# Designs tried in a protein design chat: VHH binders against RCC1 domain-containing protein 1 (RCCD1). Part 3

Target 1, 376 residues: RCC1 domain-containing protein 1 (RCCD1), of Homo sapiens (Human) (a6ned2)
Amino acid sequence: MAEERPGAWFGFGFCGFGQELGSGRGRQVHSPSPLRAGVDICRVSASWSYTAFVTRGGRLELSGSASGAAGRCKDAWASEGLLAVLRAGPGPEALLQVWAAESALRGEPLWAQNVVPEAEGEDDPAGEAQAGRLPLLPCARAYVSPRAPFYRPLAPELRARQLELGAEHALLLDAAGQVFSWGGGRHGQLGHGTLEAELEPRLLEALQGLVMAEVAAGGWHSVCVSETGDIYIWGWNESGQLALPTRNLAEDGETVAREATELNEDGSQVKRTGGAEDGAPAPFIAVQPFPALLDLPMGSDAVKASCGSRHTAVVTRTGELYTWGWGKYGQLGHEDTTSLDRPRRVEYFVDKQLQVKAVTCGPWNTYVYAVEKGKS
Key: E = the ipSAE of ESMFold2; O = the ipSAE of ESMFold2 at other seeds; V2 = 0.75 times the mean of E and O plus 0.25 times the DockQ between their complexes.

## First folded at step 1 (VHH)

Design b01 (framework vhh_8dlx_2; at its last look DockQ between E and O 0.39; V2 from the best seeds 0.00; counts 0 for: pae E 6.7 > 2, unsure alone 64.6 < 65)
Fold by ESMFold2 at other seeds, look of step 17:
Structure b01 (fold): chain B 376 residues (1-376), chain A 124 residues (1-124)
Amino acid sequence: as target 1 above (376 residues)
Amino acid sequence: EVQLVESGGGVVQPGRSLRLSCAASGFTFSSYGMHWVRQAPGKGLEWIGNIYYSGSTFYNPSLKSLVTISRDDSTNTLYLQMNSLRAEDTAIYYCARDYYEDSSGYFPDAFDIWGKGTLVTVSS
């Protein structure tokens, strides 16, 4: 087989607990920095105080507030207090474990259960298997929750392909490209046009007729990317994480003493602040409870998305990385601590002639996999 | 201007107790959860615990028996009581405001505002 181009992982944003985002010094990194050179990392999962790295050889390593390691690891998913690990057991079954994060993988897990091998995955006729990853279990019949009960069944009719957890909500992408959401909704993160919570998976009616390829869940916002490269985004926007106008970034004028709030025809909240020299208030959007179409500069097509607590990152088909939202720890990768309510390309990768292939966000940091552009 | 100012640090002998304070200004203190975090020399940050606007507290399990967090909303002040101090408790102690204004989380999601810290040195 032909040799793949060299690739590396890069990190930026918050690292105050000693997470590896570069040198591991200080509290934050403002520009992408290479990490773990020469290590073949296949999964990065980050909470705000630690990051889990899984290698293709099955080694799990924790960096930050927890620094343990383990072998025979197939996948890992990090939350602040709990780490889920999918390991090879003594037999043919996989072993799902839930660890207290502070244990650093020493002693006993809080909970463990064998997972039967996925028979439906063996029936893929296309020859291009797309296995789901934690928190979705390989069987696609359950997912891992950071709160007990850790094993959460899913109706088989959902035919889940991807599942992502935000701070208070869940997003599920099914095999047909439909999106479901459930959990807390008070910031509009469920995308149903209300702020009500949902106990059970509920189909996003606003996306009917579209085929989605990816979902991402942030603290209190949600993103999906269609097969044609369009971005739909909804939820909380107080920090510009939706790339919609915010109070602090949309207007420099005097603030209105009493806020006036109304909903747009698409269900988003419209707020008004004090006017500038013209005297007219500038509109901004604090909450977007319906999916909103987002265009990247120059009409670029998206292929991957990931969200932190208050920021969003998107990879384009041509290997560019765009970030926006809260940036005070440098998690946007623009060599500063500026927050943005508009997509901005991370120039580091362009300047280094790198193509971005993957992105994963922790709550306050960003990890990126990139390869050198091909030679003639 | 949103501000957090820690005080009460200094040199303390092993086995003694110490109370730190964090004065808050520029925001509605009673509406936010608050955290204590420390950083020992040459180490990363270590989360100590929090207290939410409801008064509910959560602690790092490894420190739970050694610390108590309280708040006084009438003076906009957060407190950290530390007992039976050891040399390993030498650190800069920070207070921080919870990122999510009405969170009731068990453990920290994030902090958006930090104090400058107060140094505690535990030495004989």
Scores: ipSAE 0.128, ipTM 0.611, lowest interface PAE 5.9, mean pLDDT 82
Fold by ESMFold2, look of step 2:
Structure b01 (fold): chain B 376 residues (1-376), chain A 124 residues (1-124)
Amino acid sequence: as target 1 above (376 residues)
Amino acid sequence: EVQLVESGGGVVQPGRSLRLSCAASGFTFSSYGMHWVRQAPGKGLEWIGNIYYSGSTFYNPSLKSLVTISRDDSTNTLYLQMNSLRAEDTAIYYCARDYYEDSSGYFPDAFDIWGKGTLVTVSS
């Protein structure tokens, strides 16, 4: 029969503003919790204090510090304080709206503009053109920004396929699988080997010759996944969000005599903790300004990635979910509040015989779409 | 030990004013942004506002005319002044430290240290 098996969304991590991750009590959910039963959600976009849900039927609902609902919605993108919504507009065009989050969907938007895909009409077959996900607009010639001016043009030559915004930077994946970054770089999140900001999109030359299929941007770190399933990750690692060694002694509160800094061959900073009574301090990495290849346990191939402010989630080709980084709100999904500097599989989905198909991280929580394993 | 301790809560009549304090210890208070957040019974958290280490403040627009946040770096104390209290202001009030050091101009993504909270009940 058809392989449109029923699926469900799950949430875990921070929910202190009442976001739909659990029963509505407490500040956090440590194990994946199914979201509203029977809802056909096709987009989840989360900020710290609220989450936007879009259904296949075009209904948008907000949960958390903001509440409200609207129809005719094609897509939504949540940032703290501002919500971007793509709706059916007058005539054939879509309408991009920007709302203040606390009163979103009530009254008037802060700003609105009609938008049309520019690259689709002359060479597109019927249905070939697909709307991208916000913040990339359907025309792929602009994106929405959480700060005015909300409409940000992109050079047509970029041929953007995906765009993700971190707290201070942007990642763009083009149609050829090349990756560009721009914005703030002070934590190495641009991946160019320096900490300098970039005003305009700059190609990641370190990835040349590779074809990337996915990009993700976190608070101050970046991830991309190749078409062959390899993970490249860079930026800030203070909480282990790169799955590179972190300074465990800082969490323990131990006093160290001093800290030395060295550079690796790839330009990342190597730091050492001091004070080991019987040996040399172990190295750790605070900032990785070039893409680093990351191996998952068992050599699993990645297919999807998403980043929160200080954590990372990856879906494998066989439907497993791995998480790592800062976990004190339970956003890693391991039934605890442990932070990790190594990938760990979220066992809940394996135990429930579920295949993970999508992941979307909010800053401090994680949303996952999973389906039951078939008998194929 | 990093610690935040709220005080000044209690039962007040509608229309009165109340000033809450948050005593900070175990860290360099003057280097961090600080926030006030509240939770009404049976509801989720509501962000009230913040104050950066520079002294700049930002407020939840729905509360902007009712509250004032200030800090005294010499005593490591954060304050919340609330005026014209209403029954809907009944909540546990928390102070919290901004997770991102040196953040400016943006709403923070999370807090790494919370106080224990102080209960404010507005009732006749």
Scores: ipSAE 0.093, ipTM 0.597, lowest interface PAE 6.2, mean pLDDT 81
Fold by ESMFold2-Fast, scan of step 1:
Structure b01 (fold): chain B 376 residues (1-376), chain A 124 residues (1-124)
Amino acid sequence: as target 1 above (376 residues)
Amino acid sequence: EVQLVESGGGVVQPGRSLRLSCAASGFTFSSYGMHWVRQAPGKGLEWIGNIYYSGSTFYNPSLKSLVTISRDDSTNTLYLQMNSLRAEDTAIYYCARDYYEDSSGYFPDAFDIWGKGTLVTVSS
């Protein structure tokens, strides 16, 4: 829309398969970099080896281990094995096409089906760039799965608003703001207090009475944002992706040594491994099987979340971006490769006077949409 | 200390076969899935395939008939057998450890640890 402030997409993290992350050369981009193809990108979906970009004009472009382009695209969802594309039809119908990722947009899709949409794009009347609704289909009666059967109907009682898929689990947000989870639970990612798998969507009773506005699924962790801006997070924490203390960060001392390195420019060699005593490491949390309330620095309210395989990104109401978790590919955006077990604001957007409006994580990288702050 | 060291690269004539090795140390090798990835000069990475700790293998369909991945858990060694080598196979070959320890048929979501690579040059 014409009233929108000018915006751009930025990328950072792993790009070794040729994924576009702005002006980065080589395998990693450590600071947010503007995307060269950032003209009118309205949807970004990233797998570990390729990224799908959808423009407002309906063009789909693939970047990375999969390449190619297609027209009349309304949405795309990139998974490790499959590419799902939603195409505009001549009538109210949309065409869902699914390709094997290695042969994406070449020849015949593995599977295709006409879908009757409900109201698409209703969540963005202002035209802010955002990720598409896939894997939830526009009719909200089914979703696309990366494993056969690809078309999975939802029980009629579930009035889905959002559906996100992790490596082994699914999260569903319904019309009443309730959260359901199912799939693999071995890392606590379902949030039910056990490590047991669930074959069907199960209500997260720990969140009952609270109204959720957003869900995000990582590889093996889960995030919800409430209507009031509170963050609930659970699942696997081996890399600090829950913002809870980790064994890995304590063992190598590298993430704690970031503060020490700032002091060690004087030539002193000091590293920290956690704990108050030498040989007494701080306690670590490997798995959090129930939703845990996470406070951001300065008490900031959250409005959006996205998760990679081992990192987490959250956008605040004021347009700031916080990231944490595994950072060794630069996917946290802090100009380094240091992993963090606590939220840290991405200073690049603050320094450039940009308001962050959207974030989409791939497994090992991060894509951000930001607009210029208003002028008085 | 977790380490992966590739070996077996070198100059080889077109049409020949070559086997690369990857020696693992510092972790329980038998518990992890392993990958082979290559990078041709001036190009991005290309995933070759992987082998889970169960022995199940998945290959890049473009390369499936040309390569075989195997492992020897008793010696903590990963192998890549390449047949009918072409000039286009000239690349640095890397082994990498799968982030996720599982027995499922899921594709890799992340590589945790990488080797330094071994150069294979196919020329006559």
Scores: ipSAE 0.197, ipTM 0.658, lowest interface PAE 5.9, mean pLDDT 81
ESMFold2 (binder alone), look of step 2: mean pLDDT 80; pTM 0.804
ESMFold2 at other seeds, look of step 2: ipSAE 0.013; ipTM 0.509
ESMFold2, look of step 17: ipSAE 0.027; ipTM 0.478
ESMFold2 (binder alone), look of step 17: mean pLDDT 79; pTM 0.805

Design b02 (framework vhh_8dlx_2)
Fold by ESMFold2-Fast, scan of step 1:
Structure b02 (fold): chain B 376 residues (1-376), chain A 122 residues (1-122)
Amino acid sequence: as target 1 above (376 residues)
Amino acid sequence: EVQLVESGGGVVQPGRSLRLSCAASGFTFSDYAMHWVRQAPGKGLEWIGNIYHSGSTFYNPSLKSLVTISRDDSTNTLYLQMNSLRAEDTAIYYCARGYDEWLGDSYYMDVWGKGTLVTVSS
């Protein structure tokens, strides 16, 4: 058994439907606020109007426009229209239940399916195939979709390890660390260099030869983190969620030089530095259709990433949290409502001597798990 | 229904000029910023520039001396004038509508045309 670390969940951002972010009185929380201290929350999945919390004891609680509780829950995935819940069944079987969000956990689900996970300890390949969380099913042969058909089969050859859904696209990480994408591509979110939709999982050739450890899907942008801690990011950047320059900041006439990227003739990316002295506005990028390498301040290695609809959050190996993108509801956690087109460290956790271990973004809010630094 | 239709693409010799048009319908054209974006064969998207509802224009600095963006609100038409065309300008050219001002940002492209191909060859 693993040793338990004392920690707490924090929330910030939009809570206008009564979502639990540490404050139930307003519509926004601009600074990280502690959630339930006595409840061991191991999974958080947030939609725009409600949040699903799963405890280590198997209790599911909904907060916001959807409310209710259930037991024997292994996982939950919240979307705007649907709630998917994975429950412990009799024997080794799990039961996937999908509810309309407004009637979640009340009456009959819209759809239910028994899922038989691969047996552990019989076969090493079977043990690897079982890894994953919703929307990827434990069998790693299908995922749950917010649109009918709700059960979406995956080719066994993919050996899926992680699957994340955006508003219109999907990202899949396989056991070998390769990344696949499909779905809508109008905002460059698939990363294939075109704006065309893809009906089936397509390998991101731009990332071949690199081993990815994690993927994260935002509304219309995509992120992956390599085994070595490098961040690759692509898709929509109108709010600065890719940490690439936005137009309004280029027009402000600030005295600080900025770096921007552009594609050259061979398809490789070239960084360009702008400044006030050159008489031209700094370049900006509205859409990035190929993965772009992102460096964090001080050369920090990334270990975790999560995306909202228009913001991005990354946890470093040293336990710092960086956020950027659309900030008007306070979801960046910087004690203001300013949007950012560059990574900025959330100073709250540094000031409180907390080490960040996990981050989960909803469309307009952010949930963070952190542990105290120091000797016990 | 909201739509954008590009026209004016084709084969053109190096050193010559070409003007692309984008016809907008289904929305109040004069209220929106409009963008031009291109994609060369086998490459990613490259932002060319935009024009605000006010008529103010902003360009990718690498392209500023080579292109001019204009609009005619009376005909709901966006234009891209390209001068001194080079083989490297061969691409599919898209026009796109900037995002609604409600979110305080005009740079998001929420409606795209299907594109028009420009081939620069001798």
Scores: ipSAE 0.000, ipTM 0.123, lowest interface PAE 17.8, mean pLDDT 79

Design b03 (framework vhh_8dlx_2)
Fold by ESMFold2-Fast, scan of step 1:
Structure b03 (fold): chain B 376 residues (1-376), chain A 125 residues (1-125)
Amino acid sequence: as target 1 above (376 residues)
Amino acid sequence: EVQLVESGGGVVQPGRSLRLSCAASGFTFSSYAMHWVRQAPGKGLEWIGNIYYTGDTFYNPSLKSLVTISRDDSTNTLYLQMNSLRAEDTAIYYCARDLEYYGSGSYSDYYMDVWGKGTLVTVSS
């Protein structure tokens, strides 16, 4: 018997490995589509080829290039090479297991250890423990890295609240709302105004005086959302994922033979097309090496953000979803494969009278949790 | 127009070898990493391996002893050599282009933005 449910998870974008719970719509889904019926999902973590789903009952299910299921799961974090799983123990301890993705949930994990939460942590009053904190460990003293060494301690002075990993960089949000970044910086993704790498967490001074509530890391770009609902975004913009002007996104193929790059006073990189005899062509931004304020259409406040490899998704306080960036797999959810260099509202959820509550991007796809309007 | 066209598929007997080709056009082939991916009937995609623009190759560990990926940048052609074919190797084989034009990371998701139409390989007697 079918029953009306308050909320459901939706998936769209690249699904060629079956990574959307065995959804078999070829390789791409261009419009938000409900995930498999009967699965009570409370956490989604996606790599490019598989997805880890954690249910409210504590079941972990893998779909895609990695498959399998496990019980007593509190959290899971999927990367291309590794799957990290946090399982319930008999006491306040949790068991962290790190698996090679190809043999996930089969045989022995690559390593495992008990993790004890900090004494002053107490239970999560909002019930968001099931929403996932990996790759940050529950003790907030270390995180899981997809590259050896897999266990990475954090300096004891850092009071980490959230940690997100990109392809080469890390973002950390502390208890005071300050943002730190480190790792590779060649695409401006660290936000310090340079393209230099940082070996250890470095405070983002450009954001001082503001209190951040959320951070999100993409492949080579970064996003944070303030307590007041403002969006700050920086890093690589060749696909328009920063919502800054870029070249023709309908381009099929990459050539750079006729471009010249110049730096603005603010450090952004502006490219101009050479070889044209006509007047100056419109400039576009390839790299933004420090946080830039982004306004959503109609002045909506942001509450959540998530990034794929080359796209960005933001949830507003009113429950609308905006997406932009590289869209050729349909991961922007606009019923087409058009890439965008500006935020566009996903009309599917508006049309269905759904309020978006969460968004999680994989590298090439997007997962959304939405509830019926009037039910909270 | 960016295009990838696979060829060399067909019916092959178990234990035999087969070489697939992928002809690339419309982009600077030598600047991109390339992938081979297959899909068995009724199954999802299985990554076979890739080759970077440097010539370095990385394989699915389950297939490493059975396949070799190579490239010829002078002819814009990608190759997949398969040895000791079994019935379980029956699949549609695709080549795909990675995003390497802005440089690769020290670890990276395999970003496939352009796919070929595929070529069918049937392993039967």
Scores: ipSAE 0.000, ipTM 0.387, lowest interface PAE 11.9, mean pLDDT 80

Design b04 (framework vhh_8dlx_2)
Fold by ESMFold2-Fast, scan of step 1:
Structure b04 (fold): chain B 376 residues (1-376), chain A 123 residues (1-123)
Amino acid sequence: as target 1 above (376 residues)
Amino acid sequence: EVQLVESGGGVVQPGRSLRLSCAASGFTFSNYGMHWVRQAPGKGLEWIGNIDYSGSTFYNPSLKSLVTISRDDSTNTLYLQMNSLRAEDTAIYYCAREVDTAMEDYYYYMDVWGKGTLVTVSS
């Protein structure tokens, strides 16, 4: 029997498909809203149109454009094209099933196989306690990819502890706290100082000598948090998701900026909403190809990070949540739809006297686990 | 200015067919994937399907046998063909443009929406 924590999950951002455990919320939610009561959720994995929820009791529930439920589930990973599910078996093996998202949990999976969970970190007692989660397989020798071939082996010398996937790139955290990246690099998301792709995992030498505690991959940006609570962030910043100055903060700027540019061809005065000025503070940064150290307001230590397609969320040691980036669907949780190019604390949890313990971003929404202060 | 304008909605009897249109302007239509989404009264959005820039279609499995999505890049128009309409198909139907990320692999999401066209299935 699992011991339940005295807490609740909250959701905000784009929820128009019912992906936040309900279809009555409309298209978007601008402030943290409690998910249904009585669910002990231990894993949330979200695509833009559906979300997979796994409970401590081993129930998987899909909400949104994909729906259904399954038992004996240890883990699930949702992407737009596929759903990976890890099921508990009667023996030491776990069963991995990969479903096409459009037919998730129905008929036959696209691919399935048994996985031996104890194959990783067996010489290190600390490694036994640090089991990986999907898309990293429990054996830590392979991961699940959203494109065929779905099973991707890792080189034997890589002792993986965590693996996260963005739209085009991968981040790997090893047992020693070192970070590796590979995949598409066009937006600086690999962090090696170039925009070149890497076919195989490459060590981020800029972070060498520092011990990382976790990594997070957004659509086209990357984050890691050190064991001492420092945040390193790099990649694409068109929406301010790196907390660096950006040009693209106007909510309807696509329409207004284009019209202003056409009027300026007539030789009129330059307007701030025109193509020559963007309304954001100059200078702007579109791409950051090396890890940049990010300080949170008040010098708070970070313990957890998660990334959406164009936004970032960080939990502090004191249980505060900071969010920034593209906000047009309310995914930053600040009771508005304003995008931000600097971290802002989500006041909802402070006002309700809640301590944030976990955060998981979908591409356009945010899920948060919080407990009452003094009862954690 | 980027615009999407849906048309073709109205009142139809159960069992009939209906074709909706979405007229796109202000961007290079042929370079973008396009989506159809609906919202029934008192309910959230339901994704119907999408069509990529090459004409490949992907459908909501619960609706796949009832709908067909197509496009005409020469007229900048997206279509939704609906067959065997039922009362539960009563909804506002939206056309939406897929986000232009200029990337090879991306999640299917939408940055520009039309104002919608109402379809009422009533006997």
Scores: ipSAE 0.000, ipTM 0.333, lowest interface PAE 12.1, mean pLDDT 80

Design b05 (framework vhh_8dlx_2)
Fold by ESMFold2-Fast, scan of step 1:
Structure b05 (fold): chain B 376 residues (1-376), chain A 122 residues (1-122)
Amino acid sequence: as target 1 above (376 residues)
Amino acid sequence: EVQLVESGGGVVQPGRSLRLSCAASGFTFDSYGMHWVRQAPGKGLEWIGNIYYSGNTFYNPSLKSLVTISRDDSTNTLYLQMNSLRAEDTAIYYCAKDHPYDYEWGSYFDYWGKGTLVTVSS
């Protein structure tokens, strides 16, 4: 039994298919906008064209290019092609259903399987155990994939606690706080120092000796947050989503400050003697194939992270939200459409006296759970 | 303009082998994973397997002992070698391109070929 301070979900970013991001009427919401009041949402999973909301009472509701509702739902995971739903079974087992997104919750699912939750207290004593979160199954022995085969077993020795999927890769956090990655590696998203794919979970040796608390997978980048609040980030950076300098943002410039202000020739004949080589701009990082330590402004500790296709969001221990990366649909929440290659705090939540508790990114939008700063 | 063209289908006797080809154009072939998928008459799609750009393969467990996927990046060609063919292997076989980095995660395939029919009969 726990008393939780009441909060609300907010959304911002792309909503061109009618995804619920608040009261916006266009294709984009640039400022955090409150979602429906009084809905007790405990899970948000977003594809680029639709979003799945699960309430604490077990209702699933789809918003966007896919629509519909279902009861007795414990969890849902949305991808563009598939919707995976975990429903309460008649006995101790849960029922996993995989739906084609365009016909989600209508007729028969493409595939269904009973899943028995892992035994209590054996492998995760004293309440460390949490219900498995899709795409990781509650049994922690398999995960659901957007590509056939939809049910993918994990090696018995791998004690999974969290699993997140990107466009081409997977990240797994085990019970000891170790991170594994596999899948496509072309954009450096596996973090092993190569661009090669891995068919099986491979331990991220660069993170050995550190205890991770969270992992997050973006389209082609990866993030983990340590138990002590440090952020490690790697993968593709073409939009600045790693908070490393990017060429694309530098080259977007019009009226960019040039090396020297143009001097109108006025009066005196002055000859410059500078046959300098083309000035090298600051070095740009397109791909970061090893985990890089990222510092937030003001030395804030991170507690949660989530990634979109080309943006990153991090919640601090003090309840602040930082976002960066590709922002042209307003998904960074800074009341503009400017992309950033460095973390910036979302001032909306500070201005409204709200403490951010959770963040979930879709590919092109961002969902945030926040509570009022109340009596201490 | 992305194009995938399958070839090599036809009528084959049970127990025989057959190799299918897929000619790819309009994208940087050596930069993407490729898949083989089939559809038997009146049935849904069944995933056969894939090959990453590195050459590593992953197969449908029910088909792993019967098929081999390979690629030739110098000719932009994907291959499916099938052995010990059975009547139930009668299907249209599709070559499919993995999603590019411009697509959102969770998307299946961004482009498919028209398919090539394989009929296993005596």
Scores: ipSAE 0.000, ipTM 0.151, lowest interface PAE 14.6, mean pLDDT 79

